# Ledger of designs, part 4: VHH binders against q75qn6r703to848

Target 1, 146 residues: q75qn6r703to848
Amino acid sequence: KPSMIQENLFIGGGLAARSIYTLQHLGITHVLCLCANEIGQSDTQYPDLFEYQNFSITDDEDSNIESIFQEALDFIKHGEETGGKILVHCFEGRSRSATVVLAYLMLQKKLTLLEAWSKLRKVHRRAQPNDGFARILINLDKKCHG

## First folded at step 16 (VHH)

Design z02
Fold by ESMFold2 at other seeds, look of step 16:
Structure z02 (fold): chain B 146 residues (1-146), chain A 123 residues (1-123)
Amino acid sequence: as target 1 above (146 residues)
Amino acid sequence: EVQLVESGGGLVKPGGSLRLSCAASGFDFSSYAMAWFRQAPGKEREFVSAITRGGYTIYADSVKGRFTISRDNAKNSLYLQMNSLRAEDTAVYYCAARRGWSFYYVAKYYDSWGQGTLVTVSS
């Protein structure tokens, strides 16, 4: 089951993203997938049912996940502005999706990293960005808040 | 009517370069994700590269570091710069398009296709 972060924003792993009837029941309209090369798109994605944003970001400490933040956040904002609900997912629902959600909370909702982390961990105990992603988020926090 | 027309294919020696172009018409090019696929004789159509409407690029492992995809929304054109060509790159190359935010590796999710341009890499 996806974890609800805010009324219109959910986080999950590959199993959540495959649970099409659950997503429809929750009113999910937009799916941000960070692991497109790790799933069988023909078996797991349904572009006629959901709007997708796909990235292929590896869960490695040296992955350039920051490079996709703006496009990912634009997609989430678009989903919210159309009255939709967004699922952000990676394969495990642990590192990549958590990193993007934290970046969203910091950049668009203006939370500090500590505030964003507390909010996410309250509903999604699996959240654990890898060490490289954590460093990216710490640096982002410094840029945003001195 | 959506039309995609590839050009720039030809015969080159291994190690050579080619630049493919895809001219698009009949739709709002800037609102589409664009991709290149290729098909060798007797094989299934294979993902090569894609570029989203937002500029995110992705490459098949077999071409990463050798091929560069780009788009020019003002000219309604998609490009594929192919360097360090190998015999295995021999195929008909197809331009593909889908309206929306994202690329797909799966050919069936693309709605519009060109007729293809032949690339032959042979000594």
Scores: ipSAE 0.601, ipTM 0.837, lowest interface PAE 1.7, mean pLDDT 92
Fold by ESMFold2, look of step 16:
Structure z02 (fold): chain B 146 residues (1-146), chain A 123 residues (1-123)
Amino acid sequence: as target 1 above (146 residues)
Amino acid sequence: EVQLVESGGGLVKPGGSLRLSCAASGFDFSSYAMAWFRQAPGKEREFVSAITRGGYTIYADSVKGRFTISRDNAKNSLYLQMNSLRAEDTAVYYCAARRGWSFYYVAKYYDSWGQGTLVTVSS
């Protein structure tokens, strides 16, 4: 099942993203997928039901996930502005999706990394960005807060 | 009244280069994800590359490092620079568009298609 970060924002894995009736019941309207290369889009995505943003980001320490932060955050912002709810997901719901959610909380909600981490872990204990993503988030925190 | 018109195809020797263009009209180009697909004789149409409305690019493994997709929203145009061409790249290349934020690997999710431009790579 998706974990609710805040009323408009959810995090999950590939299983949550394919649970279409659950997503509709929760009122989810927007799905941000970080693992498009790891899922069968024909079987798992329904563009007539949800607005999608797809990325193919590998869960490797040297993957440049920061390069997609702005486009991902713009998508989340759009979902919020239309009164919708957003699912952010990767394959396992641990690293890529957690990294993007933490970046969103830091850049849009102005939390420090420690505050964002605490907020996320309260509802999603699986959250565990890989070491490369963690370094990206630490550097982002320094740029935002000194 | 959405129209996509490809150009730039032709005959080229292995190792050569071509640049494909797709001129778009009848819609707000900047609000669409754009893609290139190709179809060789006797094969299914396959994904080549895509670019989102926000500029994120993605490539099929078979063309990665050799092809570069780009878009010019001011000119309503999509491009594919094809370098180091191989016989296996011989196909009709199609421009495709979908309203929305992102790309899809799957052809059925694209709303609009051009007529195609033939690329032949032959000694």
Scores: ipSAE 0.568, ipTM 0.818, lowest interface PAE 1.9, mean pLDDT 92

## First folded at step 17 (VHH)

Design aa2
Fold by ESMFold2, look of step 17:
Structure aa2 (fold): chain B 146 residues (1-146), chain A 123 residues (1-123)
Amino acid sequence: as target 1 above (146 residues)
Amino acid sequence: EVQLVESGGGLVKPGGSLRLSCAASGFTFSSYAMAWFRQAPGKEREFVSAITRGGYTIYADSVKGRFTISRDNAKNSLYLQMNSLRAEDTAVYYCAARRGWSFYYVEKYYDSWGQGTLVTVSS
């Protein structure tokens, strides 16, 4: 099941993303998928039911996940502005999705990394960005907050 | 009203290069994710590459490092630069479009298609 971070924002793994009835019950309208290359889109994605943004980011320390932050955050903001609810997911719901959610909380909600981390861990204990992603977030925190 | 017209196909020797173009009209090009698919004789249409409305690019493993997708929103055009061509790249190449944020690997999720342009890679 997805974890609720705030009223309109959820995080999960591939299992949560394919639980279509649960997503509809929660009122999810937008799904940000970071693992499009790891799922079977024909069996797991329903573009007539949800608006999707897809990326194929590997959970490797050298993956350039920062390159998609702007596009991902634009998608989340769009979902919020239309009154929708957004699921951010990767395959395990552990590293990539957590990284993007933390970046969103820092860049859009103006939280420090520590504040964003605390907020996320309260509802999603599985969250654990890999070391490369953590370095990206630490550098972002320095750039935004000194 | 929506039209996608591919061009730039032809006969090329192995190792050669071609640049495919797809001219789009009848819609707001910048609001669409764009993709290239291809179909070899006797095979199903397969994903080649896509570019989202925000510029994120993705490639099938078989073409990664050899092909480059790009778009020019001012010219309503999608491109595919094809380098280091192989016999296995011989196919009709199709331009595809779907309104919205995302690319898909699955052809049935695209609503608009061109007629195709033939690429033949032969000694």
Scores: ipSAE 0.572, ipTM 0.824, lowest interface PAE 1.9, mean pLDDT 92
Fold by ESMFold2 at other seeds, look of step 18:
Structure aa2 (fold): chain B 146 residues (1-146), chain A 123 residues (1-123)
Amino acid sequence: as target 1 above (146 residues)
Amino acid sequence: EVQLVESGGGLVKPGGSLRLSCAASGFTFSSYAMAWFRQAPGKEREFVSAITRGGYTIYADSVKGRFTISRDNAKNSLYLQMNSLRAEDTAVYYCAARRGWSFYYVEKYYDSWGQGTLVTVSS
């Protein structure tokens, strides 16, 4: 099941993203997928039911996940502006999706990393960005808040 | 309404380069994800590369490091720079478009297609 971070924002893994009935019941309208190369799009994505944004980011310390933050933020903001609800997911729902959600909370909602982490962990205990992603988030926090 | 026209194909020797263009009209180009697919004779159409409306690029493993996709929203054009061409790159190359944010690996999710441009890599 996806975890609700706030009224319009959810996080999950690949199983949550393919649970179409659940997503429709929750009112999900937008799906941000970080693991497009790890899923079978033909039987897990339904572009006529949801608006998608897809990325293929590996869950490696070396992955430049920061490069997609702005486009991901723009997608989430668009979903909010249309009155929609957004699922952010990766394959396991632990690292990539958590990293993007934390970046969104920090950059768009102006939370510190500590505040964003506390908010996310309260509802999604699986959240565990890999060490490389954690370093990216720490540096982002310094850039935003000194 | 929507028109996609590929150009730039031709005959090239192995190791050579080509640049494909796709001119788009009849839609708001900047609102679309764009992709290149290719189809060799007797084979299924396969994904080559895509670029989202926000500029995120993705490549099939077989072309990564050799091909570069780009778009120019002011000129309503999509490009594919193909370097270090190999015989297995021989195919008809198709420009594809889908309204919205996302690329897809699967051809059935694209709304609009060009008629293709032939690339032949041969000695």
Scores: ipSAE 0.607, ipTM 0.836, lowest interface PAE 1.8, mean pLDDT 92

Design aa3
Fold by ESMFold2 at other seeds, look of step 18:
Structure aa3 (fold): chain B 146 residues (1-146), chain A 123 residues (1-123)
Amino acid sequence: as target 1 above (146 residues)
Amino acid sequence: EVQLVESGGGLVKPGGSLRLSCAASGFDFSSYAMAWFRQAPGKEREFVSAITRGGYTIYADSVKGRFTISRDNAKNSLYLQMNSLRAEDTAVYYCAARRGWSFYYVSKYYDHWGQGTLVTVSS
């Protein structure tokens, strides 16, 4: 099941992203996928039902996930501006998707990392960015507030 | 009428380079994700590379480090710089377009296709 972070923003894993009836019931209109290389797109994505943004980011400490933050945030903002709801997902719903959601909360909603983390963990206990992603988020927090 | 026209194919020796171009018309190019696919004789059409409307690039493992995709929205053009070419790169190369934010690895999700340009890599 996707977890609701705020009215228009959800986080989940690959199973949540495949649960098309659940997504439609929740009113999801936009899906940000961080794991396009790990899913069978022909069986799991439905471009006529949802607007997609796809990235292929590995869940490795060395992955440059920061490189996609701006495009991902633009997609989320666009979904919100059209009155839509956005699912951010990776395969497990634990590291990549959490990292992008935290970056969104910090950059777009102006939260500190600690504020964003508290907000996310309250609704999504699986959230656990890998150590490399955590370092990226710590550095982002310093850039924004230090 | 939507058109995608590839050019720049030809015969090159292994280790050589080619630059493919795709000229687009009949749609708002900047609103589309663009991709290159290729089809070798007797094989299915396969993903080579894509570039989203926001500039995110992705490559098939077989071409990483050798090929570079780019787009010029002012010229409605997509490019593929192909370096260190190998015999296995011999194929017809196709330009493809999908309206929206994203690329896809699977060819059936692309809305528009060019007629292709032949690249032959032969010693």
Scores: ipSAE 0.594, ipTM 0.834, lowest interface PAE 1.8, mean pLDDT 93
Fold by ESMFold2, look of step 18:
Structure aa3 (fold): chain B 146 residues (1-146), chain A 123 residues (1-123)
Amino acid sequence: as target 1 above (146 residues)
Amino acid sequence: EVQLVESGGGLVKPGGSLRLSCAASGFDFSSYAMAWFRQAPGKEREFVSAITRGGYTIYADSVKGRFTISRDNAKNSLYLQMNSLRAEDTAVYYCAARRGWSFYYVSKYYDHWGQGTLVTVSS
């Protein structure tokens, strides 16, 4: 089951992203997938039902996940502005998706990393960016905090 | 009428380079994700590369580091720079388009296709 972070934003893993009836019941309209290379798209994605944004980001400390932040956040903002609801997911729902959600909360909702982390952990206990992603988020926090 | 027209294919020696172009018309190019697929004789059509409307690029492992995809929204054009060509790159290359934010590895999710341009890599 996707975890609700705020009214229009959800986080989950590959299983949540495949649970089409659940996504429709929740009113999900937009799906941000960070693990396109790890899923069988023909079996797991339904472009006629949902608007997708796909990335193939590896869950490695060396992955340049920051490079996709702007496009990912634009997609989330677009979903919100059209009255839609967005699922952000990776394969396990713990590192890549958590990292993007935290970046969104910091950049768009202007939370500090600590505030964003606390908010996410309350609803999604499995959230755990890998060490490289954590370093990216710490650096982002310094930029945003001044 | 929607059209995608590939050009730039031809015969090239191993290690050589080619630049493919795809001219698009009949739709709002900037609202589409664009991709290149290829099909070698006797084989299934396979994903080569894609570029989203936002500029995210993705490559098949077999071409990563050798091929570069790009787009020019002002010219409604998609490009594929192919360097360090190998015999196994020999195929018909197709331009494909999907309305929306995302690329897909799966050809059935693309709305529009070009006629293809033949690339032959041989000694």
Scores: ipSAE 0.574, ipTM 0.825, lowest interface PAE 1.8, mean pLDDT 92

## First folded at step 18 (VHH)

Design ab3
Fold by ESMFold2 at other seeds, look of step 19:
Structure ab3 (fold): chain B 146 residues (1-146), chain A 123 residues (1-123)
Amino acid sequence: as target 1 above (146 residues)
Amino acid sequence: EVQLVESGGGLVKPGGSLRLSCAASGFDFSSYAMAWFRQAPGKEREFVSAITRGGYTIYADSVKGRFTISRDNAKNSLYLQMNSLRAEDTAVYYCAARKGWSFYYVSRYYDHWGQGTLVTVSS
């Protein structure tokens, strides 16, 4: 089941992303997938029903997830601007999706990392960026807030 | 009239290089994700590489490190630089386009296709 972070933004894993009727009931219109290399797109994605942004980011501590932040944020902003709702997901809903959501909250909604983390953990206890992603977020927080 | 026209294919020795081009017309190129697929005789069309409208690139494992995809929105053109070519790279290479934000590994999700350009890698 996707977790609602705010009225237009949800986080989940691969199971949530495949639950098409649930996504339609929630009014999801945009799906940001961080794990395209780990899913079978023919069986799990429905491009006629949802707008997708796909990335193939591994959940490894040395993966450069920061490289996709700008494009991911642009997609989320586009979904907001069209009045849509966005699901951000990876395979397990723990690390990659949490990292991108935290980056969005910091860069777009101007939260500190601590504020973003608190907000996410209240609704999605499973959130746990890997150590490399955590370092990326800490460095991002430093760049934004000193 | 939507048109994708590939060029740059040819006969190359193993270890050689080629640069494929795909000229696009009849649609707003910058709004599309672009991809290269290839098909060897008797085999299914397979994903080679894609580039999203925002510039994210992805490669099939078999070509990673050897091929580089790029796009030039001002010229409505997609490119594939192919280095260190191997006999297994022999195929017809197709340019494909899908409106929207994302690439797909699945060929049926692409809306527009070129007629292909033949790449032959042999001694």
Scores: ipSAE 0.617, ipTM 0.832, lowest interface PAE 1.8, mean pLDDT 93
Fold by ESMFold2 at other seeds, look of step 18:
Structure ab3 (fold): chain B 146 residues (1-146), chain A 123 residues (1-123)
Amino acid sequence: as target 1 above (146 residues)
Amino acid sequence: EVQLVESGGGLVKPGGSLRLSCAASGFDFSSYAMAWFRQAPGKEREFVSAITRGGYTIYADSVKGRFTISRDNAKNSLYLQMNSLRAEDTAVYYCAARKGWSFYYVSRYYDHWGQGTLVTVSS
């Protein structure tokens, strides 16, 4: 089941993203997928039902996930502005999706990394960015808050 | 009247280069994700490359490092620079468009298609 981070924002893994009736019941309208190369789009994505943004980001410590932050955050912001609800997911729901959600909370909602982490972990205990992604988030926190 | 018109195909020797263009009209090009697909005789149409409205690019493994996708929103144009061409790159290349944020690997998810331009790689 997707975890609700705030009224309009949810996080999950591949199983949550495939649970179409659950997503519709929750009112999800937008799906941000970080694992497009890891899933079969024909069987897991329904473009007539949801608006998707797809990325293929590996869950490796050297992956440059920061390179997609702007486009991902723009998608989330647009979904919010249209009154929609957004699911952010990767394959496991642990690292890539958590990293993007934390970046969103820090950059758009102006939370410190500690505040964003506390907020996310309260509702999504499996959240665990890999060490490379954690380093990216720590550096982002320094840029935003000194 | 949505139109996608490919050009730049032709006959080229193995190891050569071609640059494909796709001129778009009849829609707001900057709001679309754009892609190239190709189809060899007797085969299914297959994904080659895509570029999102925000500029994120993705490539099929078979062309990564040899092909470069780009877009010019001011000219409503999509491009595919193809280097180090091989016989297996021989196909009709199609420009495809879908409104919104995302690319897809699956051809049926694209709303608009060009007529195709033939690329033949032979000695």
Scores: ipSAE 0.680, ipTM 0.855, lowest interface PAE 1.4, mean pLDDT 93
Fold by ESMFold2 at other seeds, fold request of step 22:
Structure ab3 (fold): chain B 146 residues (1-146), chain A 123 residues (1-123)
Amino acid sequence: as target 1 above (146 residues)
Amino acid sequence: EVQLVESGGGLVKPGGSLRLSCAASGFDFSSYAMAWFRQAPGKEREFVSAITRGGYTIYADSVKGRFTISRDNAKNSLYLQMNSLRAEDTAVYYCAARKGWSFYYVSRYYDHWGQGTLVTVSS
């Protein structure tokens, strides 16, 4: 089941992303998938029903997830601007999706890392960026807020 | 009329290099994700690499570290630099385009296809 972070933004895992009727009921129009190489696209993605943005980011501390932040943020912003609702998901909904959501809250909504973390954890307790991703977010927070 | 025209294929020895090009026309190239697929004789068409409209690149495991995809939106062109070629890279290489934000590993999700260019890697 996706967790609602704000009216237009949801987070989840692969199970949430494949629950098509639930996504349609929630009014999801855009799906940002961080784990495209870990799912069977033929069986789990429906490009006729949703706008997708796919990335294949491993949940490893040395993965350069920051390299996709701008494109991911642009996709989320596009979904918001068109009046849509966006699901951000990875395989288990714990690390990669949380990292991208936190980056979005920091860069687009201008929250500090602590503010973004508090907001996310309130609705999605399993959020746990891996240590490498956490360092990326800490560095981002310093660049934005000193 | 939408067209994708591949070029740059040929015969090359193992360990060699080739650069493939795909010239696109008849659609707004910058709004599309672009991909390379390949098909060896007797095999199904398989994903090689893609580049999204935002510049995110992805590679099949079998070519990662050896191939580099790039695009030039001003020239409506897609490229594939192929280094350290192996016999198993022998295939017809196809350029593909999908409107929107995302690439896909699944060939049926692409809207437009070129006719292909043959790459043969043999001693």
Scores: ipSAE 0.624, ipTM 0.846, lowest interface PAE 1.6, mean pLDDT 93
Fold by ESMFold2, look of step 20:
Parts: sequence; structure tokens; C-alpha cells
Structure ab3 (fold): chain B 146 residues (1-146), chain A 123 residues (1-123)
Amino acid sequence: as target 1 above (146 residues)
Amino acid sequence: EVQLVESGGGLVKPGGSLRLSCAASGFDFSSYAMAWFRQAPGKEREFVSAITRGGYTIYADSVKGRFTISRDNAKNSLYLQMNSLRAEDTAVYYCAARKGWSFYYVSRYYDHWGQGTLVTVSS
């Protein structure tokens, strides 16, 4: 269900995030949720089992997803530094989560957008940031790499 | 000894404003997500607003655009600016804290609670 992007980093949708047995089997310790208002937290999140970071970002072209990049990347980096594994998810697993993963690959792993996109699509074919998020990522690529 | 102490409640007319404060002690404030909940008589405690350790803010739909949450890590303080108050906002307001990165809508996921401060909105 989750797709493995790197040893410690996974991407998925809401169903993957609630599949607790699967997450524990994969060794997931940290869950970054971009769709907290779209899920029932009492039914789907288990703070005693996983460390969570929750955001409520709409999948709209004018949503300012860039505003949460730094906090999200800090969470992912913290999970990596503690030896943990991180699931990044939204509801459908295609736009918001893909956007954050691509930003992480570009900012922390120093990939160009093209390299990050190729890496993500190789393991997660449903990845499709909306057009507004794509513009944010293109601008980020220009700032980082020209 | 962990303490959260709310202040700033009181009686206010509809359309008025109040600023709530929550003074925290006994824990590393900057490592916690902070939230406001409220409880009217005979009702369940409900989510109002939260701010993560990294500054991300979220609001219940019923207060969005009227309330503003903020935190001052240097003063170990959480704030709620409440504007355009309505009779429906009458409740005891509670400060809550959970160690870690995230907010939750679910009150039982928070580890520390204040005593509450009463806000009454009446003509």
C-alpha cells in the first residue's frame, strides 16, 4: 500500500495511513498527515504508536502548501536522525503528499525537480501534484538550481 | 510540576473582544503543541484552535476568521485573541498541551490541561 521512496521514507493515501499492522510491519515510526480535517483522528491515528505531524492542506491550486514545507521537512529529518521511518500521506496519495516528498528530495537531498520527479514516479505512479503545486515546485527548482 | 494557567476570561457583550492567555511552567514549552478547547454547560469539550511547535495554526470552522491563536516561546505563553464574540462562544476555555510535533482535534490526546477560564457573552 505505501510506496517506498527511500529506505526510511514512504508515501501513501489515507487507507495506507490507517493500516496500522502494515505500518508497524514496515517499521514506520513517524507519520506526516496533510489531510487531518479529512480523516477521523480518533479512528485513524494512534499517538501512542506513532509520532504524528498533522496539517490540514486543501488540494486546491491556490493552497499555500509551501508555507508548511519547512516544518514538514524538519519532521522528516528528525525521523531520519532518530533512526525512524516516515510515512508522508494525504487522502488520495497523489497530489499533496507527492508535493511534500518532491520538496524534501529537492531541498534535503539536493535533487533537481526532474530528478526528484523521476525518482518518485518510479515507485509511485499515481503521483500527480495539482497545477498550483507544480508551479510552486518549478519555482523552488529555479531558486535551488537555476 | 506541570502547570497551565488560563486568564483573561470575563463578561463581554456580543460583538466584543477578549484576549485569553495561558501561562505554562514545568515543561519545555517549545517542544509542545498547544491548543484551546472549550466546554459549554452540558456539552462535550470541543476543539477551538491549535498551534504546533513549528507555528502552524488551525481553527475550528465555527471560530475561523474571528479568533487568532499565537504563542510566545520566550514567555512560555499561549494566547487566543477572540473577536466578534457571539452568545454561542460562551464556555469555559481550556489550555491544553501535548509533547511532540502535532495538534489533534481529539481532546483525550492532550497530556496537560489548565483549570479553565470562563467566557460569558451576554447582552
Scores: ipSAE 0.543, ipTM 0.814, lowest interface PAE 2.1, mean pLDDT 92
Fold by ESMFold2, fold request of step 22:
Structure ab3 (fold): chain B 146 residues (1-146), chain A 123 residues (1-123)
Amino acid sequence: as target 1 above (146 residues)
Amino acid sequence: EVQLVESGGGLVKPGGSLRLSCAASGFDFSSYAMAWFRQAPGKEREFVSAITRGGYTIYADSVKGRFTISRDNAKNSLYLQMNSLRAEDTAVYYCAARKGWSFYYVSRYYDHWGQGTLVTVSS
């Protein structure tokens, strides 16, 4: 089951992403997948039903997840601007998806990292970026807010 | 109207290099994710590499570090630089296109296909 972060933005894991009827019921139109290499696309993705953006980002401390932030955030913004609802997911819904959602809240919604973290944890207690991703977010927070 | 035309295939010894090109026409190239697939005789078509409209690149594990995908939107062209070629790289290589944001590993999700260019890696 996806967690609603705000009206048009949801977070989840691979199980939420493959629950197609649930996603359709929620009105999800856009799916951002950070774990494309870890899922069986033939059995889990339906490009005729949803607009996808796929990345294959490993959940490793040294993974360069920051490199995809702009393209990911552009996709989320596009989904919002077209009146759609966006699911951001990775395999477990814990680290990669949380990192991208936090980056979105900081860069697009202008929240500090603390504010973004509090907002996300309120609805998605599983959220826990790995230590490398946390350092990326801390550095981003300093760059944006001091 | 839509055309994808591959070129640059040929016969190469193991360890050699080739550069494949795919010339696209009849659609807005910059709005598409582009990919290379390959098919060896008697095998299923398999993913090689893709590049999204935003420039994100991805590679099959079997070609990582040896192949480099790139695109030139001004020339409506997709490229694949293939280095350190191995016998198992022998296949017909296909250019594929999908309108939208994302690449896919699954060939049936692509909208347009070229006719292919043969790459043979043999002693």
Scores: ipSAE 0.656, ipTM 0.858, lowest interface PAE 1.5, mean pLDDT 93
Fold by ESMFold2, look of step 18:
Structure ab3 (fold): chain B 146 residues (1-146), chain A 123 residues (1-123)
Amino acid sequence: as target 1 above (146 residues)
Amino acid sequence: EVQLVESGGGLVKPGGSLRLSCAASGFDFSSYAMAWFRQAPGKEREFVSAITRGGYTIYADSVKGRFTISRDNAKNSLYLQMNSLRAEDTAVYYCAARKGWSFYYVSRYYDHWGQGTLVTVSS
């Protein structure tokens, strides 16, 4: 139920992140969690099986999600460089995770926002950053591509 | 051998401030996520704050806005600035470390622990 964005990158919600056997069959090695305060780590995270990056970002229009982009993207880049596969997830798989995936595609893969959006929506139609996150991505696009 | 040594605890009046330090040795400090936990008498250890190797900080709701975690990789040191202290902050404070990218709220995920430093907040 994770959506594959590219061979090494997946997006999902909390249920996908809990589906350990599915993640192992997909070859997931790295899990980027944007909703650490919304899950019980004792029974949903398995540090012996996966390498985790945890953040607690609320899905509010005034949340400063941009503040974690650099660290999140470094984690994704590390997973790629080790030959691993990365799941990026939030609770619903719609806003926070989509925002981070779009930022990754723009900053690391050098796509415009429109190109990144098209790529993501083809495989994950429920992607919908909230209005505040959308403004952050639009401003990022201007900084990177004019 | 790995050591984490806390210091800076003591007696302080309500509303006061205190700065805890944790000196680390025996491992590559910059590769570790670092955390503070605390334990009041008769209670379980509880998460206070963490800082990832990349500098992302997180705080328990009970201390957010009053406590500030920081790290200095050049000095292999972790800090906790505690302002606006309250009686309920009285506890033994522990420094904890885990190799990897992330913090955890759950104490069993940390590999290394200090012996603790006592903070007492009373008149």
Scores: ipSAE 0.663, ipTM 0.848, lowest interface PAE 1.5, mean pLDDT 93
Fold by ESMFold2, look of step 19:
Structure ab3 (fold): chain B 146 residues (1-146), chain A 123 residues (1-123)
Amino acid sequence: as target 1 above (146 residues)
Amino acid sequence: EVQLVESGGGLVKPGGSLRLSCAASGFDFSSYAMAWFRQAPGKEREFVSAITRGGYTIYADSVKGRFTISRDNAKNSLYLQMNSLRAEDTAVYYCAARKGWSFYYVSRYYDHWGQGTLVTVSS
């Protein structure tokens, strides 16, 4: 059950990423996986059906998730430019994927953190970045908006 | 035609270092994710490290902190700097390529493979 953030952007967990027929029905073409180390790729990824970007980011307060923002946002932008739809997912769909979606909304769509958070929570109530990721997003908001 | 050629393997003592190279030709190197796999005698081929077309690097736990993967798109080359080598690192090392954005841990997902270069770590 991926949640639709906007027409071409979805968020979910590992279960959503495994629901291949649902993803095809929704028209998903690109999958951004934050939890490659936690899933069995041979059973959960289908590179002939979807374009993947994989990262192995631990859901720990000390994880440097900010280090992958640029490549992740480039992948999302590429998917949009090709007319595709993108699923952003981690294992539970709560912290890592939410953090990347919030960063995308702030950096690409120019929303404040509060605006991005409100937008995400309306469609995906499970969203809950861990405290370290929340600090990263707060600092990003200050850099972008003062 | 597509070709991947590994070099830099050899015999080295535990604690030593080697640098592996993989020269690529016959395809647009910058459009590919690149990886190193290895296979010890009698064992299955296993993931060592990968680098995406965008430069994200990932390592198997057994080599993390000791090995460094890098790529030079201008030279169509992939590298593996191997430090603090151990006996269990003894294997044939293979260069692999997959067109697209991402690395994979699963060897089946890579389309092009080199012939391998032997690394022996022995006292």
Scores: ipSAE 0.668, ipTM 0.855, lowest interface PAE 1.5, mean pLDDT 93

